# Ledger of designs, part 5: VHH binders against p91247

Target 1, 277 residues: p91247
Amino acid sequence: MAVDMIVEPKWVVQNFGNIRILDASWTFKPKADVAEYKAKYYNKFGVGMNELKNPEYLAEHINGAAHFNFDIAYYPSEDERFTLYTPEEFSSYVKRLGVFNGDHLVIYGRGKDGGMAAASRAYWTFRYYGYTTVSVLNGGIEAFKLAQGVVQSDSKAEGIRCKDAIHFPIGEVCAAKGFKKKTDCDQAFAAKGIKVGDTVVISCGIGLSASAICLAAARSGIVAKLYNGGVHELAYKAPQHLNMRVTLLLHAITVLRCTYIHFTFLYAIVIKIERIV

## First folded at step 23 (VHH)

Design t6
Fold by ESMFold2, last read:
Structure t6 (fold): chain B 277 residues (1-277), chain A 130 residues (1-130)
Amino acid sequence: as target 1 above (277 residues)
Amino acid sequence: QLQLQESGPGLVKPSETLSLTCTVSGGSISSGSYYWGWIRQPPGKGLEWIGWIHYSGSTYYNPSLENRVTISVDTSKNQFSLKLSSVTAADTAVYYCAAEPEFIKTYEELAKLISGYDSRGQGTLVTVSS
């Protein structure tokens, strides 16, 4: 599907929730030492995302926007500050940002020019790799705020991106008479991509739905872990690396209209943990 | 703080029983806060869980191994063990013992789990060969 190359702030506000938003903020700095960068960060996106944080992004960004960080998305080489990765390597990075084929990407910047230069660089990069459903937000975060768009701050925590987490209603494992049969619950977990022996972290707004789902999961042979802090506290305090390691699964968030922190008694968030040696 | 160390034979003949022991230090197995268990990594493949045991005796075994696996606890020695019967070449792997918290109480615990760090042993290669 063709999309406009440049979109206006009002359009983005009206289509909020139906698009994937990337913050392309970059603070000018001297080129990193090539050998040092290569040893420490080259093709090590998890390390880079954990260590190469942008204070302006953390202080304020459009609600739900991931950071497309030029210090991570590219690498310095002898001849270039922003050398392009192979398509396979780049794909690995953007998947960690929650970007998948079929998403309508909207990229924005910040500053006196609305960050149009940085946003345009990122736009070109996605086009180069074949991602054609991509647009630039005209006027950046400043114009978005003037159009009454919602922003957030992650100065000590990153927001949880709901697309990475599994929405799990308590009704999948409970009915009027109590817990459903084990075989029905086994099927409910499998339908969400959660298999016997998987490790999951389960949380909800106040911990009640998550507790029941944990019990059903344990009966189904899933290593279920209850997060005592609740999903609201996790969203407030979650570090960036938590968001970057979650395996993406099919999800639907029908109860979280226009805000990620409004949870009900009837729902939990399940985070599948992938173990890496 | 919790430390785990695998011990046992590195070579097992086909059809015999693979037997490994994990010694726990820096904590007590009889605490109700952890699952104790085994995972393995066959050569060139990803990690595969084998099973977990709570000190109360409740067990959770991988269904693909269930009829060949026994995990047991010796609280007096602060050890837990794996027995895998009727082994074949397919059971050749690096075997790890591990501790998994029953509840994640703090951000630090959650961060360690997400980052891939846990209270896992160094691992021991067990080869099944004639």
Scores: ipSAE 0.005, ipTM 0.358, lowest interface PAE 10.0, mean pLDDT 74
Fold by OpenDDE, fold request of step 24:
Structure t6 (fold): chain B 277 residues (1-277), chain A 130 residues (1-130)
Amino acid sequence: as target 1 above (277 residues)
Amino acid sequence: QLQLQESGPGLVKPSETLSLTCTVSGGSISSGSYYWGWIRQPPGKGLEWIGWIHYSGSTYYNPSLENRVTISVDTSKNQFSLKLSSVTAADTAVYYCAAEPEFIKTYEELAKLISGYDSRGQGTLVTVSS
């Protein structure tokens, strides 16, 4: 059965016994050394869970929630901050979190934008691995607390700038307390020329902002696709494949021409795609 | 590996409704992270996107066809269908059912997606004629 992609705190409180809650809280950290991580933590989830603890989660989390830790759920590679494990490996990790097949997963975050970026990243990760009953808690743990949910305890980088690309700030679809209303998001997309009937690929630095924007776009009835690879990958690899029968609108081409690619939580790039026959 | 197969009448009269069904094998519509839908290729013309249906039931239609198109899914049969109403000679085409991913893992996958469809059927010719 299909579930709502975004659920409100009141709903979560009402359905608390019928859902599996995951905390996707993550604080920015520099990418770990690839070789060191591979040696210590790759596919060693027990070790990771023991050594890579999140202080915020430990201090306070929704009652019964397991921590979906980005430092464990993904691994660093040369080109990616959050490389995806194989389905089998990922399943091994998820089992350790107490997730069973058929569970309705409700994922939340905290902090800026109500933690929507991290929660949404986790959402799309589970979707990638074939989980269909997954929702994001709007407003994160802060909103949940305000709804009288039970909890327990255990400078500013400038956005990616590309000429002629569609820059989409996460602030267009998220506010301090979570996702904006659907109608507001609809207007935001429309203002940038993104409309029903368009197919868009959304990418950002490390995949967080893009995830949230992609989820909002999907809710707004836009054919949205999440690009797991960051804008860095596009910048490095795309020039070599420009001869492919790929009509990237000018905006997509501009991504390839971007001189300033930074990991940022502020912006995503929206690329309209057309197939060349 | 996903396999898609179109079925339906190859001849439709003007003003009638074109109806096609796609049967999916090698995967479940309900468990996949795909858009499911239809594209067509009129004789001598390029591919035209018709629309998608998402596992959630959400539909996405080409604006040029939106008023005439209905896409539905039957998860029990692992099928999805196309209805195109008020057809004319302009609707004569090879119709393909297709699947397209929501999540793109790598640049290579992106390139493949842009150059073609991830999975599609063999296509079925539908002719609109009196």
Scores: ipSAE 0.635, ipTM 0.875, lowest interface PAE 0.5, mean pLDDT 85
Fold by ESMFold2, last read:
Structure t6 (fold): chain B 277 residues (1-277), chain A 130 residues (1-130)
Amino acid sequence: as target 1 above (277 residues)
Amino acid sequence: QLQLQESGPGLVKPSETLSLTCTVSGGSISSGSYYWGWIRQPPGKGLEWIGWIHYSGSTYYNPSLENRVTISVDTSKNQFSLKLSSVTAADTAVYYCAAEPEFIKTYEELAKLISGYDSRGQGTLVTVSS
């Protein structure tokens, strides 16, 4: 057979690197206005993901879990609160969550029933669309935590995190005559909490500052990866990976008519990647 | 399209050297921009990175292992390898080889990397026992 329909928290902890985890949390709310939803969000998954956020997911979720959001995965219609998209439309949505054919999906929820109702709804939805390698995590996020599973949050809680972007000015590694000495750059990275062997993703507005910082990082023994997408796209597609200081700076640059070139020459965003759970 | 396969002995005696090879198919180690590396999962513990080799030849080792670990590339066989010297029972684990692109082209790729999922082989159990 393929996979078990229900998996236990300890199994999920033991198999963390081999599965794709989805948070199916949904907070009860009145049905959205059908016409308004159709105009704003229908089949516009990127817009929905940016605007229809769940505070409980943002506050705490299993490390690396994407949010399978019922307010996005379905649409309201005259007769139904959660109307199913076509298979093609649904596939487009779940690919944005990082779900691809062949992954073993594990879905969980939260709340007084251990999230079983929400997780089971999502499980049924994936089965309806032909995804057979899918399981429900028994007992949801609370049972997972009791089994010593790792969770993430946007709050000030301690934990293993990869969401906080580090502001890194290009002047930390470059001067007017070129790159600073290796020892100066080593100290600049260390001052930002980036050490030898760390994996980092480096991005900026158009990639110029990020490219220079990547080269300096590689010379310093840091596993540097260049993200070729713009930081503005990152800011609206994945704000959970940018802290409030960086987000406010990006908005201030935009609304005060700061030039894009000033942003590009000032700094890059460095994201440390944690792979050890 | 890359395929990674671990090979090597499943049993290693204490104080000996653990030696594993990863065979790459569907692409060439000498082409493309990848970090090639090794990850392990001891029984009852989370994943632990061992080290990465940049396609330029530079290596990055986990500081807790760096005096015992060597990662190398054999471009003629399209393989890279792990040697971990002076093993003890604490080195018993499932060992995975992995490949990771140097450039992240899309948000979807970035999201996968941030979530901790990467391209890896099937894993091979290595037991250290007398």
Scores: ipSAE 0.000, ipTM 0.354, lowest interface PAE 11.0, mean pLDDT 75
Fold by ESMFold2, fold request of step 24:
Structure t6 (fold): chain B 277 residues (1-277), chain A 130 residues (1-130)
Amino acid sequence: as target 1 above (277 residues)
Amino acid sequence: QLQLQESGPGLVKPSETLSLTCTVSGGSISSGSYYWGWIRQPPGKGLEWIGWIHYSGSTYYNPSLENRVTISVDTSKNQFSLKLSSVTAADTAVYYCAAEPEFIKTYEELAKLISGYDSRGQGTLVTVSS
């Protein structure tokens, strides 16, 4: 029996429980060293699944979805990043994901393109091995959530939520003569809901404001971590960790080259890490 | 690649001091930009942070434990330690030492932090009983 190549989010929600769902999310990284990969991970799927975890999948995925991990499902060779295993080896991997012959597979991804590139890669891989009852979820996990689909987390001990991002002006801790006194900074952090012993990740456009705020936070007894990738990268790659208002503001400053340095110098984004409650 | 190894007694009597040491290899405590710390997991419960120490000597303790906790660094042995005084049965837990970077260079590093993955040891069970 033939299945549609592409299925819509509402169809997946309505057919939940009658399909097998795979998350094909892959995070860009340099090609692994061929010799090292061969020694440690090649055809050792259990080891790979234990050690090559994807944080985005663990943080959030469609309820019941297993991770079809490109770093495990393929191996690097001299000529290719994603070299195909033999059918027997591949079968061994996908059985560990709970995939058996006859299931209707639905594969999805995430990100700016709705995960269509990653999901399509995985789709054609299954087709290559003769697995024809497979579909791609149009629009990925983002579209699935808009259609009221249920998602879960496998490792939620700590997390950064878009709603937890705090906009923090450098003027809260600095003045013309340098850092404000410790008691003023203690109050400024407390006013933003940041207390002694909290762990925070601090970022801004070029890292200057964030660096000063990190130093002030450390003096106030806050465990401060500086993210060098910048809030623009975070807003672009992972908007779910910022609230919508902050994300839109950061996109706007990317367009305005002339005022970019001035704006980002004055403000940072502070993200609390909740470790365990 | 940092490696962390807990060591210390697995059995501690009530009212005494629980003392654990974490040995760091693959990096230097004194020259790194890491927070070094302790986390515990009581039986059947979630992870609970205990405290962190920066290589500068600054400490950050969980307020619920701060009166009983001391974390210190011995740079000559590349170790840091936990002392938890006046223990009771409620302090029975698996204790982990951990390292978290002060500076996050890449999105991959940030993503691991937001997912709750950190560099921690294998953990050591400490039982408080007579």
Scores: ipSAE 0.000, ipTM 0.394, lowest interface PAE 10.3, mean pLDDT 76

Design t7
Fold by ESMFold2, fold request of step 24:
Structure t7 (fold): chain B 277 residues (1-277), chain A 129 residues (1-129)
Amino acid sequence: as target 1 above (277 residues)
Amino acid sequence: QLQLQESGPGLVKPSETLSLTCTVSGGSISSGSYYWGWIRQPPGKGLEWIGWIHYSGSTYYNPSLENRVTISVDTSKNQFSLKLSSVTAADTAVYYCAAEPEFITYEELAKLFSGTDSRGQGTLVTVSS
């Protein structure tokens, strides 16, 4: 059967319950490392759906809409950011979203220009796989709300904010003969704005500097969480939590190959965790 | 699967001692690498940490409360407790117990960034005569 390529918000409100709705929201980010993605997420849709959450979708989406997540629906390859799965693999993913053959599928986006670019990308992806009963919601979630459509939220009201990463050299807490005395370390943390009772996440390139700094922080009464991954992994998976200074330092270390281990061994990054009320 | 449940009186008279217990299930206080602690939120105000105890036995208290607060652990009951002495109306708040893992993977870090944590649902304690 033929369906309109673009549907209006009022039509979607009036036909709610007779259609299947997908949220195509995607936040722009660096291309994933091909080998790492293949090892962890490739064709492992359940893992991706559990680990690759979109905060905007969780905060608000059209009632009953599942998330068609570009970070899951496609995979990175050497030549492409959004490489298409086989039809069988793609079908496995969309069935997890509650999409089955014969449903009238309506796809929407959000943000600038009603998210029409992301929604259109998803639309053509379904067309590529032979799914033709598919439409795009004109104007996205914003227009749907103006037409008095019902939305829901899956996120908690309370948020957690990570402050800008703090560069913390191991020499602030260690000297040639071991850890500095507690009072010196207390002062070093305080000079960086880290006080008793603060919660911090500590990471470095290979995990050795972060381990020592974490012990010193715990002795100083700081709730220190050691991140068992590296700072480069964190920069890839959560770049929004790293600031320009840390990003520039990482790039400089990479370009200056012979000094890379020297810099990553001598310092860690420290991220304060604050609860936003 | 770690679960925390606050218990204790919801009403305390001024000058008396506020006493709360946190029961831990789905894990053991004695076998985990956690910081165990208490936080509170007075009506219309932000969150305030009270103190924590590390698995190593070290305790650290908020300096503004340190002369009135005691946090203790009973490993045989898998519980930890808060006592706050000489309370006033200013101590009226929702009290939460909390568990903070010492070592985290990316999965745990992602939950932290999304606002998910390991704390109880909170209990209101009112200080009134």
Scores: ipSAE 0.021, ipTM 0.591, lowest interface PAE 7.0, mean pLDDT 77
Fold by ESMFold2, fold request of step 24:
Structure t7 (fold): chain B 277 residues (1-277), chain A 129 residues (1-129)
Amino acid sequence: as target 1 above (277 residues)
Amino acid sequence: QLQLQESGPGLVKPSETLSLTCTVSGGSISSGSYYWGWIRQPPGKGLEWIGWIHYSGSTYYNPSLENRVTISVDTSKNQFSLKLSSVTAADTAVYYCAAEPEFITYEELAKLFSGTDSRGQGTLVTVSS
């Protein structure tokens, strides 16, 4: 049941599906007004999570990491900036972050010290409450990215061009009883701006609709590359085969998917491959 | 297997807060396999996405509604809720709670082609004086 107190970025990458990750980022600010905080946010974790967002976390965090926000996880009191909640209140907060008994929790921060000060405070807070299957990620998000770990953004795609991502429903090339005729599929690809000789990467959540679209694209003379896994796996497993522009587009597609969930229609995400020089 | 049921008042006055609860049966909200969310259908319009929440507290709100929406989860009651503040007649709609799988299984993929649906029956909320 004992886990290492400090874990290395490569270990976290290798164990990514078997741990729960928290971002402990905090930006220095004056202590909040105690009475105002008590009225608006004290023990109202949903309200705090919606209103007390951290721009650095939203801009970039380890994929799937929830934010352990010091402005929510603690409350200001007369004598303390970060007063501890009761165990029952704290448990209510961290369950909203996806932390339950038995999970191996990994906490990280960011900045010049690799976020070690913030992550360590969060680590000892969990230890105080008796949660002992907890580790700190050595070197924070910066070291994790250097080890080719996957990160995400919840901010809008400022400075990244999401317009190169093409939503392509399977119904564009398939009907109820099979593939449409080649001429119909040629027209469907052309209508989406995909030309003969273009090289495209085709992916979806589990790759099934992408497989059918890849076959139709090959019949239409398009150089189609199927990624059999999800967007997360492509960014993780084969970053050396993607230029920086494609990597940024894949991150933007991930953010778009999280914002716009379409449960009634299957589609693939099609990206034309361009080099960034 | 998974069943969702909306509950809450069917009539809300303008400028007040619309409040709905979704009760989840046939599965655990804390399983981590789903995003839990709200969609609505205004009269004579198509479905409009409101927002989704993971049981961990991570939220994803429609930008057009973001300033007025709060979605929360109560794992002890196996429920999640919607609050939409400052409502007007434009917020009159049938409101549905829904479950969106984090990962689609091969069986669920086949259900999408067959027209199956992981949402509640819907509840009409009218905003009127």
Scores: ipSAE 0.000, ipTM 0.102, lowest interface PAE 18.3, mean pLDDT 71
Fold by OpenDDE, fold request of step 24:
Structure t7 (fold): chain B 277 residues (1-277), chain A 129 residues (1-129)
Amino acid sequence: as target 1 above (277 residues)
Amino acid sequence: QLQLQESGPGLVKPSETLSLTCTVSGGSISSGSYYWGWIRQPPGKGLEWIGWIHYSGSTYYNPSLENRVTISVDTSKNQFSLKLSSVTAADTAVYYCAAEPEFITYEELAKLFSGTDSRGQGTLVTVSS
């Protein structure tokens, strides 16, 4: 059964007994030491769930929601912040969250942009592993609480951009209270020369902002591909391994030639893929 | 490893409907994270995307073909299909079915750039009387 990618708080309330809610709240932390993490927590989800608790989640979360903790759901590697487990390993974690195959997952976040970056990251992760009934709660826990008469303050995060790439700020598709209207997003993409049917690769620093932008793009009819790695990985790896065998106009080539990357607002880079014979 | 194979008639008469089917193996359409679609290459011309379908049922068609194109999925057969109505000689091309992943790693990106992404071998469809 097809479900909406983005659902509103009122809908969640109305369908509360028929969905599985996941809290994808994540507070930025420095990348853990790869070796230490592997020794302590890799594929040791029980240990992780006991030792890597999120204070925000513990303080407040939607009733019945399990915490999809990025510090556990992924593991750090040399090249990636959020390396993906094997399907079997991931399944073992998800089972511990009380998620069953076929559940309609509704994922929410909190903080900046209504937590849409984190929620969207989780969304795409579940999609990657073959889950088909997944939705993001628009506006996150703050919007949910407001719908019930409760108010909460927002938080902020940082992002990166590459000079010669198509810069796409998350603010073009998200506002303080979640995703903007589809029509507004459509306009934002069009303003950047991104059209319905275009194939684009979207990447950012660690894959969060890109996730939200990618979800918005998909909703707008763009063939959007979320890149799991960050811009730094692309810049480092692609020149060595990406020998162009076909004539492609890839904005990624420009990204690879970037000599200057700076930290500013939360941006993703959009790489339009044009295949030319 | 996903494998895609095009099937259908290689000859279609003008004004008729071109029908192709893509059979997917090595993965399930209903559990995959892909856009399923069609592209074509007319003789002497570049690649042209025809359209895509997402698991959710959303379709995205090339505006130049939008009124004539229908893409559908049959999950029970692990297939997806292309219908192109009112064909003319201009629709003569090699047709490819393709799967575009929604979430990609470096490995998938490399495949994309090397031209070894998930697509069929292609099938020539000639429009002739």
Scores: ipSAE 0.206, ipTM 0.650, lowest interface PAE 1.0, mean pLDDT 84
Fold by OpenDDE, fold request of step 24:
Structure t7 (fold): chain B 277 residues (1-277), chain A 129 residues (1-129)
Amino acid sequence: as target 1 above (277 residues)
Amino acid sequence: QLQLQESGPGLVKPSETLSLTCTVSGGSISSGSYYWGWIRQPPGKGLEWIGWIHYSGSTYYNPSLENRVTISVDTSKNQFSLKLSSVTAADTAVYYCAAEPEFITYEELAKLFSGTDSRGQGTLVTVSS
């Protein structure tokens, strides 16, 4: 059965015993060395889960929630920050998180925008792997706490535009407390010329902001496609879809190893797929 | 890999309802991360998008066809269907069923731009008296 893409904290509290909660909190880190990661952690989820701990999760998380750790759930490659495992490999990881087929997964985050970027990334990831009963907890752990949920502890490149791409800040669909109301999001999309039924591809720096925007778009009736890679990958592999200025800027950033700039992208590019109407 | 196959009558009379079915193999409609939909290409014209259905049951129709189009899913048969009512000669076209992923890699993006996405072989439907 279809579930709501975004669920409210009160609902989660009320249905606490009937859902599997995942913490998708992720602390920004530079991309690990590809070869080193491959040697140490690739498809070695037990090792990863033991060595790659998230201090925020350990300090506080929703009671019973497993940590869907981006440093483990994905692996770095030459072109991507969060490369997707094969379905079989991913399944192996998910099983270790205590997720079973048929579970209603509720994913949450923390921090800026209530952690909606990370939570949404996880949402789309599970969707990618065929999970259909997945929801994002609106507002993240802070909203959950405000709703009297139980928690526990364990022992900016504004000039980046694709050709004909629409600049779409995450702030249009998210606020401090999570996702804005659907109606507000609808208006935001409409203001950018994105309407119900449009098909769009959404991309950002490393896929986080794009994930949230994509989820909001989907909720609003837009045929939204999340691009797994970032705009940097597009610049490298498909420069024809980006203006030259953006391409050069991205290359310069890459050469300077300014990896921290990737996380500062608080916007996505939305590429409308033009179809004959 | 997903395989899609269109089926239905190749001839429809004016004012009648065009009905097509797409059979999906290599994956489940109910568990996939796809939009399932239909596109068509009239003779001598470009591709026209008809509509999509999401796994949740949400439908997205071309505004120009919205009042005449119904897309539905039969999960038990792993099929989805198109109904287009009140057809005219203008509805004569090769009809394709297609699957569009919600989460795409570069390879899939490239396919999207090139028009070589996951779709059936197409079926010609002629509207004639």
Scores: ipSAE 0.416, ipTM 0.724, lowest interface PAE 0.8, mean pLDDT 85

